# VHH binders against Rho GTPase-activating protein SYDE2 (SYDE2): the designs that were tried, part 6

Target 1, 120 residues: Rho GTPase-activating protein SYDE2 (SYDE2), of Homo sapiens (Human) (q5vt97r660to779)
Amino acid sequence: IDAFRHYSFSDQPKCSQYISGLMSVHFYGAEDLKPPRIDSKDVFCAIQVDSVNKARTALLTCRTTFLDMDHTFNIEIENAQHLKLVVFSWEPTPRKNRVCCHGTVVLPTLFRVTKTHQLA

## First folded at step 25 (VHH)

Design dd2 (from cc5 with V102F V109T)
Fold by OpenDDE, fold request of step 26:
Structure dd2 (fold): chain B 120 residues (1-120), chain A 124 residues (1-124)
Amino acid sequence: as target 1 above (120 residues)
Amino acid sequence: EVQLVESGGGLVQPGGSLRLSCAASGFTFDDYTMSWVRQAPGKGLEWVAWISSSGGYTEYVDSVKGRFTISRDNAKKSLYLQMNSLRAEDTAVYYCAKIRIFYWEGSKTEYDVRGQGTLVTVSS
């Protein structure tokens, strides 16, 4: 399961605020996926906070450009600004993760509304 | 309703073999990574092996490498664990589990669903 390679994105939305606490994020799925290699259908979704890996899903089968998911992540954050969700392909030989799609959310903006968020 | 039903457990002597089966229902089996976990008496839940949704990738806990083999038949919605060269320390209740989330912090794994388990006892 410990097969994730750290991936950092340089382009982050501007944010001047920080938040801390326990965050609950419900993920419904990912759209407009760049399909993985033809010989591999395995993908997973990683949750990153300020480029730090927090959690990821188990391997899921990618059959279309839409990945149907129903996952709730409970993540403890400290002085955080950005939440990033990245769908990676799983290529075990050699072990490599290709980005299929990704999205970034500014956390302080979300937490102005509620502690629990649903992302799709 | 999502359901996992394990079978194949029993009493076996050290060095013996067992094959565990898990029948899945109530969800799209071939979309999800599956795993075997076990709980020995007086110990916590231990991850044993997992297999990717397509079956193309597997991993094992070090203590069972070379002895256990996880496999799946998506057409039959079934998960298997071939257990060879069994040892006393393999004694545990074995559960079929659908892996949901892995957390880097604390190396914690969450499972969506787990069966009632099947008891494997390795004793001379």
Scores: ipSAE 0.427, ipTM 0.717, lowest interface PAE 0.7, mean pLDDT 86
Fold by ESMFold2, fold request of step 26:
Order: C-alpha cells, then structure tokens, then sequence
Structure dd2 (fold): chain B 120 residues (1-120), chain A 124 residues (1-124)
C-alpha cells in the first residue's frame, strides 16, 4: 500500500500544469451553432480530455442555431490539460459527423486557486 | 413529469415470442434516443437495445441480436420490442428508458428509467 500511495502521490505532482481527479461538468447549451445538414437533424455533445473522448449525450434533435441542454458529465481524469466540449451532427450518410461548435478550456487555469490552497 | 409505461410482458415457453410496448409522456419523445434495459432476478440493469430519435439506427446487445427488434412510433410516442425465440436467460423485468449519457471508458451509460417495468418469464 505504501508503494501504491507514493506512486499515486508522486504521479500527481503539486504545482503541476496537469489536473487529476473526479470532475463534474455541467453543460447548459450553445448558441450560434452551425446547424446540422437538413437530412441529419440529430446532434450530440461530446466531452474530450486531451483529444480523447470521455462521454457524450444521447442524440438530440436540432433545427436552429440554438441548443438548450442540461447535461452533467461525471468523468475521471488523469494528468489532464485540456477539456473540450464539441457539438457534433449525427450524419450517417456518408456516416461522418460534422462539428457544429466547440469550446476548449485549459484545466490548470481553472483550478490554479484550488491547487495553490492545497499545495502552499 | 416524465412518464414511461411498459406493457406486453407475460409467461411464455422457450422459443416463444412477445411484443413489449412503452407509452411515453411528459417529454418530447421525438428528440431522444430510447432504449430497452432489463433486470434479471438478483442482477443489475443490463442494456438490451437502443434506437435513434428518428428510428433510423439501432444497436443490440450480442445475446439478443437476430432475435429481438426495437422500433418506435413517434406519432404515438411509443417504443416497442419484438422478442422472438425467447430463452430462459431472457427472463427479466424489462424497462424502457431515455438514454442520458454514453461513456467511452471506465463508466456506465446513464439511463432515465421511470416505469415499473413489465415482467417477462420464460419457462416450460
């Protein structure tokens, strides 16, 4: 157990530019979307951490540039730097998804105050 | 308030067929991917199948592929499961559910289960 503790503790260094832990992300919606193609009315929102997909919503029907949603993602992250939320169109023909909008957050920037209180 | 009312379960012999129905109200049914999940005695929830909001895409757990067919009627706000070639292992309470979140790694899909379910018993 001591080796496991030191391994885990040292692998999550204080003052690092990376974040680890359990994160809850509340997503309320998007505006000024690039609408899905007329023959593909479904969208979904995906959450990516360092370009790796972690979770997505179920399909939602969208016909406007506004998407109202109330979704919470609960994800475990390890040594993460970037959080990206992407709204994709579900385009089964030719079966590729189109990005309707996205946003990226640099995680160390959001959690600097928390890290400072814990590490100082 | 979201309501999901399952029906069509019963006692059936192995090899038999049943058709389950789910009546939905209290939400915009047409906007959501819907699913059937089941709970065998003493077990947790197991995903069975899902169908896209338009009805154009479906997926099934391997154990029911070729035997079960999920469908929906958006005009009637209803979800269906046609179950053929039933086996004892299919015995469970079946629930319809609105899928909320799919996870790629280390997590389980979140289901919005609201109904009492419908019992399917397969025995001779």
Amino acid sequence: as target 1 above (120 residues)
Amino acid sequence: EVQLVESGGGLVQPGGSLRLSCAASGFTFDDYTMSWVRQAPGKGLEWVAWISSSGGYTEYVDSVKGRFTISRDNAKKSLYLQMNSLRAEDTAVYYCAKIRIFYWEGSKTEYDVRGQGTLVTVSS
Scores: ipSAE 0.019, ipTM 0.400, lowest interface PAE 5.6, mean pLDDT 70
Fold by ESMFold2, look of step 25:
Structure dd2 (fold): chain B 120 residues (1-120), chain A 124 residues (1-124)
Amino acid sequence: as target 1 above (120 residues)
Amino acid sequence: EVQLVESGGGLVQPGGSLRLSCAASGFTFDDYTMSWVRQAPGKGLEWVAWISSSGGYTEYVDSVKGRFTISRDNAKKSLYLQMNSLRAEDTAVYYCAKIRIFYWEGSKTEYDVRGQGTLVTVSS
């Protein structure tokens, strides 16, 4: 609660490559995908934080090299640095899913503005 | 905006059948996994079944397997639930929902429920 209202006011680094809190991430879509195999038109998108799966979409139909998505992930993160979205083809055996595309964001750059104030 | 309109509920004797319908608008229906959820009197929402965006994959809660069939018609933007061999325990308000997100932590599922639902009552 109120984690998004508070910034560090201690002698600890005020600008960190790690962030914690509740994060809402909205993805609009992906382009230049490797299309799903002809025998499968379904994909799903997984969101990973520091290579750990946090959430995924339900199955989405992918008809072209473009995936239109309008999804919001509400995830709790702790001491995180990297946010990665991966689009997988859906396969009956999960170990056989293939990556259609991915993207990575360094979390400190999303929150580049750090509240700065004088410490008395 | 997103609209989901459920219909087809009613009063049915045990062992009877009903077919529920859900008309969808305001979003690209054939891109989403859809679900039926229900709310028994005095209880919270319970998941019943889901169907993939293409219609090729389905899953059901154990208590309705073999009795209920979820289906969809993407051309008509409609979701259906065929309910057979109805029991008193199936009495509930039924809602259609757009499934959006599964979370690994806590095994949560995010449902987008927008309609007023359709009441199914199973009594002698």
Scores: ipSAE 0.055, ipTM 0.443, lowest interface PAE 4.3, mean pLDDT 71
Fold by OpenDDE, look of step 25:
Structure dd2 (fold): chain B 120 residues (1-120), chain A 124 residues (1-124)
Amino acid sequence: as target 1 above (120 residues)
Amino acid sequence: EVQLVESGGGLVQPGGSLRLSCAASGFTFDDYTMSWVRQAPGKGLEWVAWISSSGGYTEYVDSVKGRFTISRDNAKKSLYLQMNSLRAEDTAVYYCAKIRIFYWEGSKTEYDVRGQGTLVTVSS
């Protein structure tokens, strides 16, 4: 089974299959965060499916390289291949969010094995 | 137990001002984005304003821009809504709410918890 993997933000693993349905993603936290700017400690976690934004957390305060979370996202997917989780810094002036960390999952491969998974 | 308790509502004339307060308990207040939402008689729940965990960023629904100000005191675990130039259409029960998730699809916002609300009535 494929584990949660880190890739470049623009690159995605190759996949020839698609899945559809309602997906529930429980997010427990993020590790090894790149520190946001000194003037802003606000961060948020976004879920993207095939580079389309589906949901994000509210702004959270980032105090360490670890972000503890207890969030469940319920998202509808159609003909989807990749799930991406990204933690962004919130920078109001100018509004330019920076990537703190990210990971990508190949959905068809994951759900081919079982319907429930724990990713690390 | 997570609790939010609103206060400060009342009857005011059009053009008047009112300041709402929300006391939070049972969670780490300064870690979360907070929001004011309102429900007018016979209408659905409407988002009014939100403020980031640090208080460094705020957003408002268009109808209240320039009139309402959301703020917070993390040391006091308190959220505030200063309402100026009140209008009849601002009449509603106002709730303090803890935001969890924004969904792009459907423009839905998920809240962890909200208080019992405080009534604001704007009438001549």
Scores: ipSAE 0.473, ipTM 0.748, lowest interface PAE 0.6, mean pLDDT 86
Fold by ESMFold2, fold request of step 26:
Structure dd2 (fold): chain B 120 residues (1-120), chain A 124 residues (1-124)
Amino acid sequence: as target 1 above (120 residues)
Amino acid sequence: EVQLVESGGGLVQPGGSLRLSCAASGFTFDDYTMSWVRQAPGKGLEWVAWISSSGGYTEYVDSVKGRFTISRDNAKKSLYLQMNSLRAEDTAVYYCAKIRIFYWEGSKTEYDVRGQGTLVTVSS
């Protein structure tokens, strides 16, 4: 069972613009995760750019429906449009980790370019 | 205060064995994936192995697979590395560390290394 509420966008606009550079992403955590079936479960958070994995945390023990974290990802991106943060449960059997929640950001929408600085 | 204290290093001949220990204090050891990393003379840190917080899953760098075994005892808050069939290339200072962030590009990992390490020298 996936998380019932997650950081996400209900609709993601398509974008023809691409972003390159070094990006620092500070991740505060996730809410409304499925409660552990026992006292706790192992999870990790991954960051993806255009569906390509860039980085993940080490395993963390999740004891509640919330995951509070203070992690900074420093990733290099090239010609990117979408940033996705995903919390996965870690399973002892290697069948498949399950997504607990996710959120997606359209990168060009976050960045603006002014025509000139002379307008001040 | 977070403390990680490595021990068990020494001088050993090629083909020999050593067992490294790491005593942890000042944090909730049971909640963290733990790792062994090493630093050969004149080189940067190299990841060696990691073990999940429960101890159920492990992974090793290819050069040590089949020779090294990582383990942990959460009751004793201790991390171990059994090293068999040692080679000259295994000569390094070994540190235990918390793994924080893994990067797919460049194989970079950010580690929380707090101890002085334990020297392993493999030489005739």
Scores: ipSAE 0.077, ipTM 0.472, lowest interface PAE 3.8, mean pLDDT 71
Fold by OpenDDE, fold request of step 26:
Structure dd2 (fold): chain B 120 residues (1-120), chain A 124 residues (1-124)
Amino acid sequence: as target 1 above (120 residues)
Amino acid sequence: EVQLVESGGGLVQPGGSLRLSCAASGFTFDDYTMSWVRQAPGKGLEWVAWISSSGGYTEYVDSVKGRFTISRDNAKKSLYLQMNSLRAEDTAVYYCAKIRIFYWEGSKTEYDVRGQGTLVTVSS
């Protein structure tokens, strides 16, 4: 997929630990989305690990400020610290994907307690 | 039940044209990106083209660029593939597929559902 432009986030929580393994992320949806441009209602959700793109959903139509999803991502992580979920608007020209919303999870902290979590 | 039904395949000569159709049901068609994929004899599944949910954006595999056009009619819950200047190498079973996930690693694509396919044979 050529129309995607990587977006790097600099505001990551501090973390001194690393985790590795196969991680399953179930995306339920996103709320309070910044609406995409009026001319394009296509959005997608991307999963980034330490600023590395791992997976993304197909393009979906954003009709409201809520994006209802039922997608599970199975991604392999190595020496990872941060999981970032980002909903982007699909703006292939000039390949500027607007961030509609995003969230960051500190992985070592999360998996310190249990290996299965549900995030709200 | 989610269902995709392809049609329009057949036998054509090189340089000929075909228009494939896919009828979707059982889900909110206009919310999802759709794709055409194909499987040639003895080969694996190959991505051909995809179209965004709104139809505003399309992408194609290099080998079909300029020859194939993917389109959709959300009101009719239909996906189309106009195939022009067909080549022998385009011979394959063509499937309508609902795209689920793209993986950057390995350029892997996961499809949620696909139809039974329609055979396209390009031969003299």
Scores: ipSAE 0.460, ipTM 0.751, lowest interface PAE 0.7, mean pLDDT 87

Design dd3 (from cc5 with V102I)
Fold by OpenDDE, fold request of step 26:
Structure dd3 (fold): chain B 120 residues (1-120), chain A 124 residues (1-124)
Amino acid sequence: as target 1 above (120 residues)
Amino acid sequence: EVQLVESGGGLVQPGGSLRLSCAASGFTFDDYTMSWVRQAPGKGLEWVAWISSSGGYTEYVDSVKGRFTISRDNAKKSLYLQMNSLRAEDTAVYYCAKIRIIYWEGSKVEYDVRGQGTLVTVSS
């Protein structure tokens, strides 16, 4: 069950609540990826909290529309509302990262409903 | 099953050159970004260089730019570090490492696997 929702970067769900603490997020993969350029199949997954970069994976090779992952992020959050996962293409020269896919979670709502979500 | 085995370390005089090698096994080498890291006596682990899965992109820590070259041979599942113009401050145990996660907060880097390392001593 994928709890993440796809939203526009400019249209985030409104939230009046905040959460703080240590959050552990384990990723098993990403689906429906827009393929990177043919000359570069390198991608990385970034985790953002309220538009602040917290961590990213090393470069991974994107071979299909599905990206296999086995990554756990341990993130310190303070007064947070949104968790965003974005898979970016890696283009070194000039450095330009295209969005391959993304998902956003409203954190207070997530933890109100359940303590554990499976993400894909 | 996953292994990284470094080789090529040794004693060299300042200004000398050395080439390190790393043999990878137990995983799909050409799918992953690889890195060289080092630990000098009394210091913490320091990132030295990384190379993308395809080998098309490389980065270096400032202190080694222009002197060190990271490369890879995906067919041989091997990683290399050519070290030229070596300095005393380059003395360290050098490790081959598979990068997993990079944290912005604190600039922490996590590695899936790291070898036993190879000692490089630069001394006159």
Scores: ipSAE 0.479, ipTM 0.740, lowest interface PAE 0.6, mean pLDDT 86
Fold by ESMFold2, look of step 25:
Structure dd3 (fold): chain B 120 residues (1-120), chain A 124 residues (1-124)
Amino acid sequence: as target 1 above (120 residues)
Amino acid sequence: EVQLVESGGGLVQPGGSLRLSCAASGFTFDDYTMSWVRQAPGKGLEWVAWISSSGGYTEYVDSVKGRFTISRDNAKKSLYLQMNSLRAEDTAVYYCAKIRIIYWEGSKVEYDVRGQGTLVTVSS
């Protein structure tokens, strides 16, 4: 198993435009979750780019209204504008999965911030 | 520091059985989905099975369905793989792993594999 290296965003446009390339997203956690139903205490976090699912965590136990995680997503993106993180409750029947919380970031804005800090 | 220690491998004839164990430490085992992965000689890692943090949900690669059973004991911080009806194609080093990321494109999975593994050899 290869370890992932930290990357700079040097291959991206310098101003606010759509972005392409390999992006590392460090997700520390979520708060104000809508707790799973009592029949299910497992959740997962999905990452979406322009409303397309890219990756998710494995199932995690949700104990409270927050989820403490330290996950890094390494996502290949192309001409992307929006990043959305969604925490779903897990149900045995997928059509019963419920959104526990979500957040959206406009990627050109994130790129401007991350260029000065170089995300791990 | 995450530590995963696999045991229970050995030499077995086709059709035989083995039970693998994995002792976990250095993380909150109860909060994570765990997996068994294997590496056959000269091949890359192949996912075998996963089990949810509570133990209530499992999935298996098609080639082992009906023959292998993954289980866990959260009180003992241990993961298990019961392997029945073993075949020569099951020969591999088996690792327990903490699953990190599951990618939708290509159904690729990123594993956190730490241990030395346990060798399972199936031959007559």
Scores: ipSAE 0.101, ipTM 0.487, lowest interface PAE 4.1, mean pLDDT 71
Fold by ESMFold2, last read:
Structure dd3 (fold): chain B 120 residues (1-120), chain A 124 residues (1-124)
Amino acid sequence: as target 1 above (120 residues)
Amino acid sequence: EVQLVESGGGLVQPGGSLRLSCAASGFTFDDYTMSWVRQAPGKGLEWVAWISSSGGYTEYVDSVKGRFTISRDNAKKSLYLQMNSLRAEDTAVYYCAKIRIIYWEGSKVEYDVRGQGTLVTVSS
């Protein structure tokens, strides 16, 4: 199952006219995550707009390389160019969180002529 | 379909104790951070406490620290709130909630509140 491709396609119809306004992003899963080192790990999924964190899920337990989720992000954006979904591991120790996977959607730009095709 | 069924509320005097329970179904309970929220008469929802999916991390609103204890039993798909030293200000309908989204801007949290709640009345 290519859950990431399915969800990326759904995200594009939710874009506002000029990459501004309130955007609803429906995200249902991720694949090809780094496997847990022990039995499982805590993760969260964050949405970034132009490399700025906007929202995240609460901690989820990830037991496989697949994360099944049902989350809708309602974010305010202004003149945005990139939307990125990132799955981070949560580390209770002093170590920083790490990226388990990510996907990026290039939003419409003033000079973009062709359709984007990066998440298929 | 997500289902959350709260129970254990009732009428108690100040200083009394209650234990609230929440039975969860329709999702993988073990994978989610869970929360208790409450709604006092005429007010909006107030967050009370949350507990991480593993049960290893908890946080409480300041007004209940030291009096309330959140816990979970992942095998039973159940969330609990032990409420001690109850005060009149704790009177509310209590809901268990799956936390959906945490926003960096404004520090807002979206809750998935689905149950009817359980009424706790603390009468002086």
Scores: ipSAE 0.096, ipTM 0.480, lowest interface PAE 3.9, mean pLDDT 69
Fold by OpenDDE, fold request of step 26:
Structure dd3 (fold): chain B 120 residues (1-120), chain A 124 residues (1-124)
Amino acid sequence: as target 1 above (120 residues)
Amino acid sequence: EVQLVESGGGLVQPGGSLRLSCAASGFTFDDYTMSWVRQAPGKGLEWVAWISSSGGYTEYVDSVKGRFTISRDNAKKSLYLQMNSLRAEDTAVYYCAKIRIIYWEGSKVEYDVRGQGTLVTVSS
């Protein structure tokens, strides 16, 4: 399967620490999505670590402003600082992905407190 | 219960055609990307084609481009694979699969569920 298009956010929270290891990310869904174009209802969720693509969901139909998902990503990270979750619209022609929503997590800060977190 | 049931496999001569079908049940079919994967004798599982939830986008492994066509009928909760110009190398058990996650590293693909498969044998 072809790689998904990379999207990089220039603005990231400041972080002076790094973490490494195997990270499990449970994606339950996204709310308040900017809807994709009317002609394309396909969306996917991408997980990026420090602007590196790690994984994505398959294309799913976006019917409302809420994307209900139950996906677990198991990704290996090395010297990582930021986790980005981005929901993209799938626009094959041309291959452009509109950002429907996104979130950034500062990993060292998160895992300083505990090894397990639930983000609301 | 989530279920995928493949059909349409069989014996065909090189250059022949087959149309595989997959009947889905137990989940909201039209919300998910679907895929055909295959396993040839002595080989691992190979991705063949996938189709977006809406059917608006398809992708194929290089070896089947121009010969295979994946399609879906969401109203019938059905997935199809039209296989033309079949080759001996296409011999495999073909599975209908629901894609879950695609990893960047190594292009690993995880599937939620796949059917029991249907055997396609291309032989003279």
Scores: ipSAE 0.377, ipTM 0.676, lowest interface PAE 0.8, mean pLDDT 86
Fold by ESMFold2, last read:
Structure dd3 (fold): chain B 120 residues (1-120), chain A 124 residues (1-124)
Amino acid sequence: as target 1 above (120 residues)
Amino acid sequence: EVQLVESGGGLVQPGGSLRLSCAASGFTFDDYTMSWVRQAPGKGLEWVAWISSSGGYTEYVDSVKGRFTISRDNAKKSLYLQMNSLRAEDTAVYYCAKIRIIYWEGSKVEYDVRGQGTLVTVSS
């Protein structure tokens, strides 16, 4: 199982911290999930960019307070600032899905890029 | 290393039955939604059915509904497809697959297809 994928993004002006491009994001797991009310719980992990759903896993069984996984999301992003991974509990009615945990990454901070010098 | 080994295909007459099996190894089978997909000669992959990790939820493509039954045995790490009332249109190579990612854009689904498949031929 691969741990990471390489990525590249265009440089952005200092007055904007948005990123565009194609990303591969490998998700290894989550911890501190709410304990299941029954011995196991169906969950899925969704990836959101600026609060817009892009992709999700199929249903996974969560048996403890942590979830091991090896999923890669290949997403196109456009003028994006925030990447959020959310683990939802799945219920037969989608309106009743509950957030089990989440994490957010600010996209510009993931890339080691030389800051563009801005002149007055 | 994920390994999926399909078996149970063969030549049958229209109206006949077959039961396909898929033995899984190299991953925690119990944690994944599994599916059967098929590829008819000269065509692309067609999704046939999926079953949730617990086995509590199933869904079928309309053309097989009422004729095919997907099931799993998590203790044996095995996936099954019972195919009844077979038709010539069901002729294909059948693969079991692990569903990985479902994309909101274009309703795209990524399958993890690893096996050689098992050929089902329906003819008289």
Scores: ipSAE 0.138, ipTM 0.503, lowest interface PAE 3.3, mean pLDDT 71
Fold by ESMFold2, fold request of step 26:
Structure dd3 (fold): chain B 120 residues (1-120), chain A 124 residues (1-124)
Amino acid sequence: as target 1 above (120 residues)
Amino acid sequence: EVQLVESGGGLVQPGGSLRLSCAASGFTFDDYTMSWVRQAPGKGLEWVAWISSSGGYTEYVDSVKGRFTISRDNAKKSLYLQMNSLRAEDTAVYYCAKIRIIYWEGSKVEYDVRGQGTLVTVSS
């Protein structure tokens, strides 16, 4: 029972709570996007943590170099170093063509800059 | 205020057809992927179909492929579901929904379901 008690205390998240938890990320837009190709007007935004896809939006219509969005991602993380927002073109025929990543930011900066506005 | 109002449900015999409509207001309908979802008696919510914001891409759950057609009219801010060759297992309350987020982990999808739904009953 002492081994069970010890494992119980060592499993408490006191020293790891900040690096293992739920993070809510709010995106209101991206600028300086390369426009989608003519036959690829649909895009989606993916959020990556350390180059791993965590979540994406459904398809959105992108008409300009600016993508206006109001989306919240609820992401579980541990020891995250880099947060990346990537905008992809949805191209079912030429599937390898995509919009380059724009609006790559670190999460604390994103929360402070865009939190209070519905439109960028 | 986002509003989604479903209509067109009713009682129909097996093999029959119905066309469901969803009127949308309070958001820029043209910018969002839309979906139909349904809830059979005593069951959880089941995804039926989605359609891209432009209307160029659609997907269906396997059980309705070839029988149901999702469509939209962005000028009228309306979403439609043409339901043909109806079966008893299609009996459900049907809701239209806005898809917001799709998660890689757990295959979770966040829907924005606001309406009362429209009941479809398929029986003799």
Scores: ipSAE 0.192, ipTM 0.525, lowest interface PAE 2.7, mean pLDDT 69
Fold by OpenDDE, look of step 25:
Structure dd3 (fold): chain B 120 residues (1-120), chain A 124 residues (1-124)
Amino acid sequence: as target 1 above (120 residues)
Amino acid sequence: EVQLVESGGGLVQPGGSLRLSCAASGFTFDDYTMSWVRQAPGKGLEWVAWISSSGGYTEYVDSVKGRFTISRDNAKKSLYLQMNSLRAEDTAVYYCAKIRIIYWEGSKVEYDVRGQGTLVTVSS
């Protein structure tokens, strides 16, 4: 399945450190979603590490501005700085993904505090 | 309890047709992308087709394009696979599966649940 293409954000928080290892990310949901187009309510969540696609959910139906999720991603990272979580709207014609919402986490800073975190 | 039950498998001759069905229960069927996967004798699990939650988008593995059609009836919580122009290489156990996560690295697909499967044998 190659319909889901990379989406890059140019603006990222500054970071001078790197982190490596196996990271588990559990998605509980997404809030304040920009409503998808009327013709498509399909959305998916993607995990990007330093602008590299790592994993995504299958297409999910977006019914409200809230998307309840229960997904765990196991991601191998090497010399990583930023974790990006993006919810995309899937548009089959033309094949275009629109950003519904996104968040960026500075990984070294996060893991400096504790090994387990809950992100809003 | 989440359950997927496949049916419709059997023995067919090359060039024949078969329609598989999958009955889903225990979850909100119309919220999830569904998939058919298959495992031929002595081979690994192969992705065959998937269909979006609304049914508005489908995708197929190259070897079945133009021959297989995946569809769903959300009201009946059912998934279907219409298989036409069957070939010997289509012989496999076919599973209904709920897609959860797709990893880019390694092209790994993770499924929440998969049925017990239904055997499709294509032989002259």
Scores: ipSAE 0.380, ipTM 0.683, lowest interface PAE 0.8, mean pLDDT 86

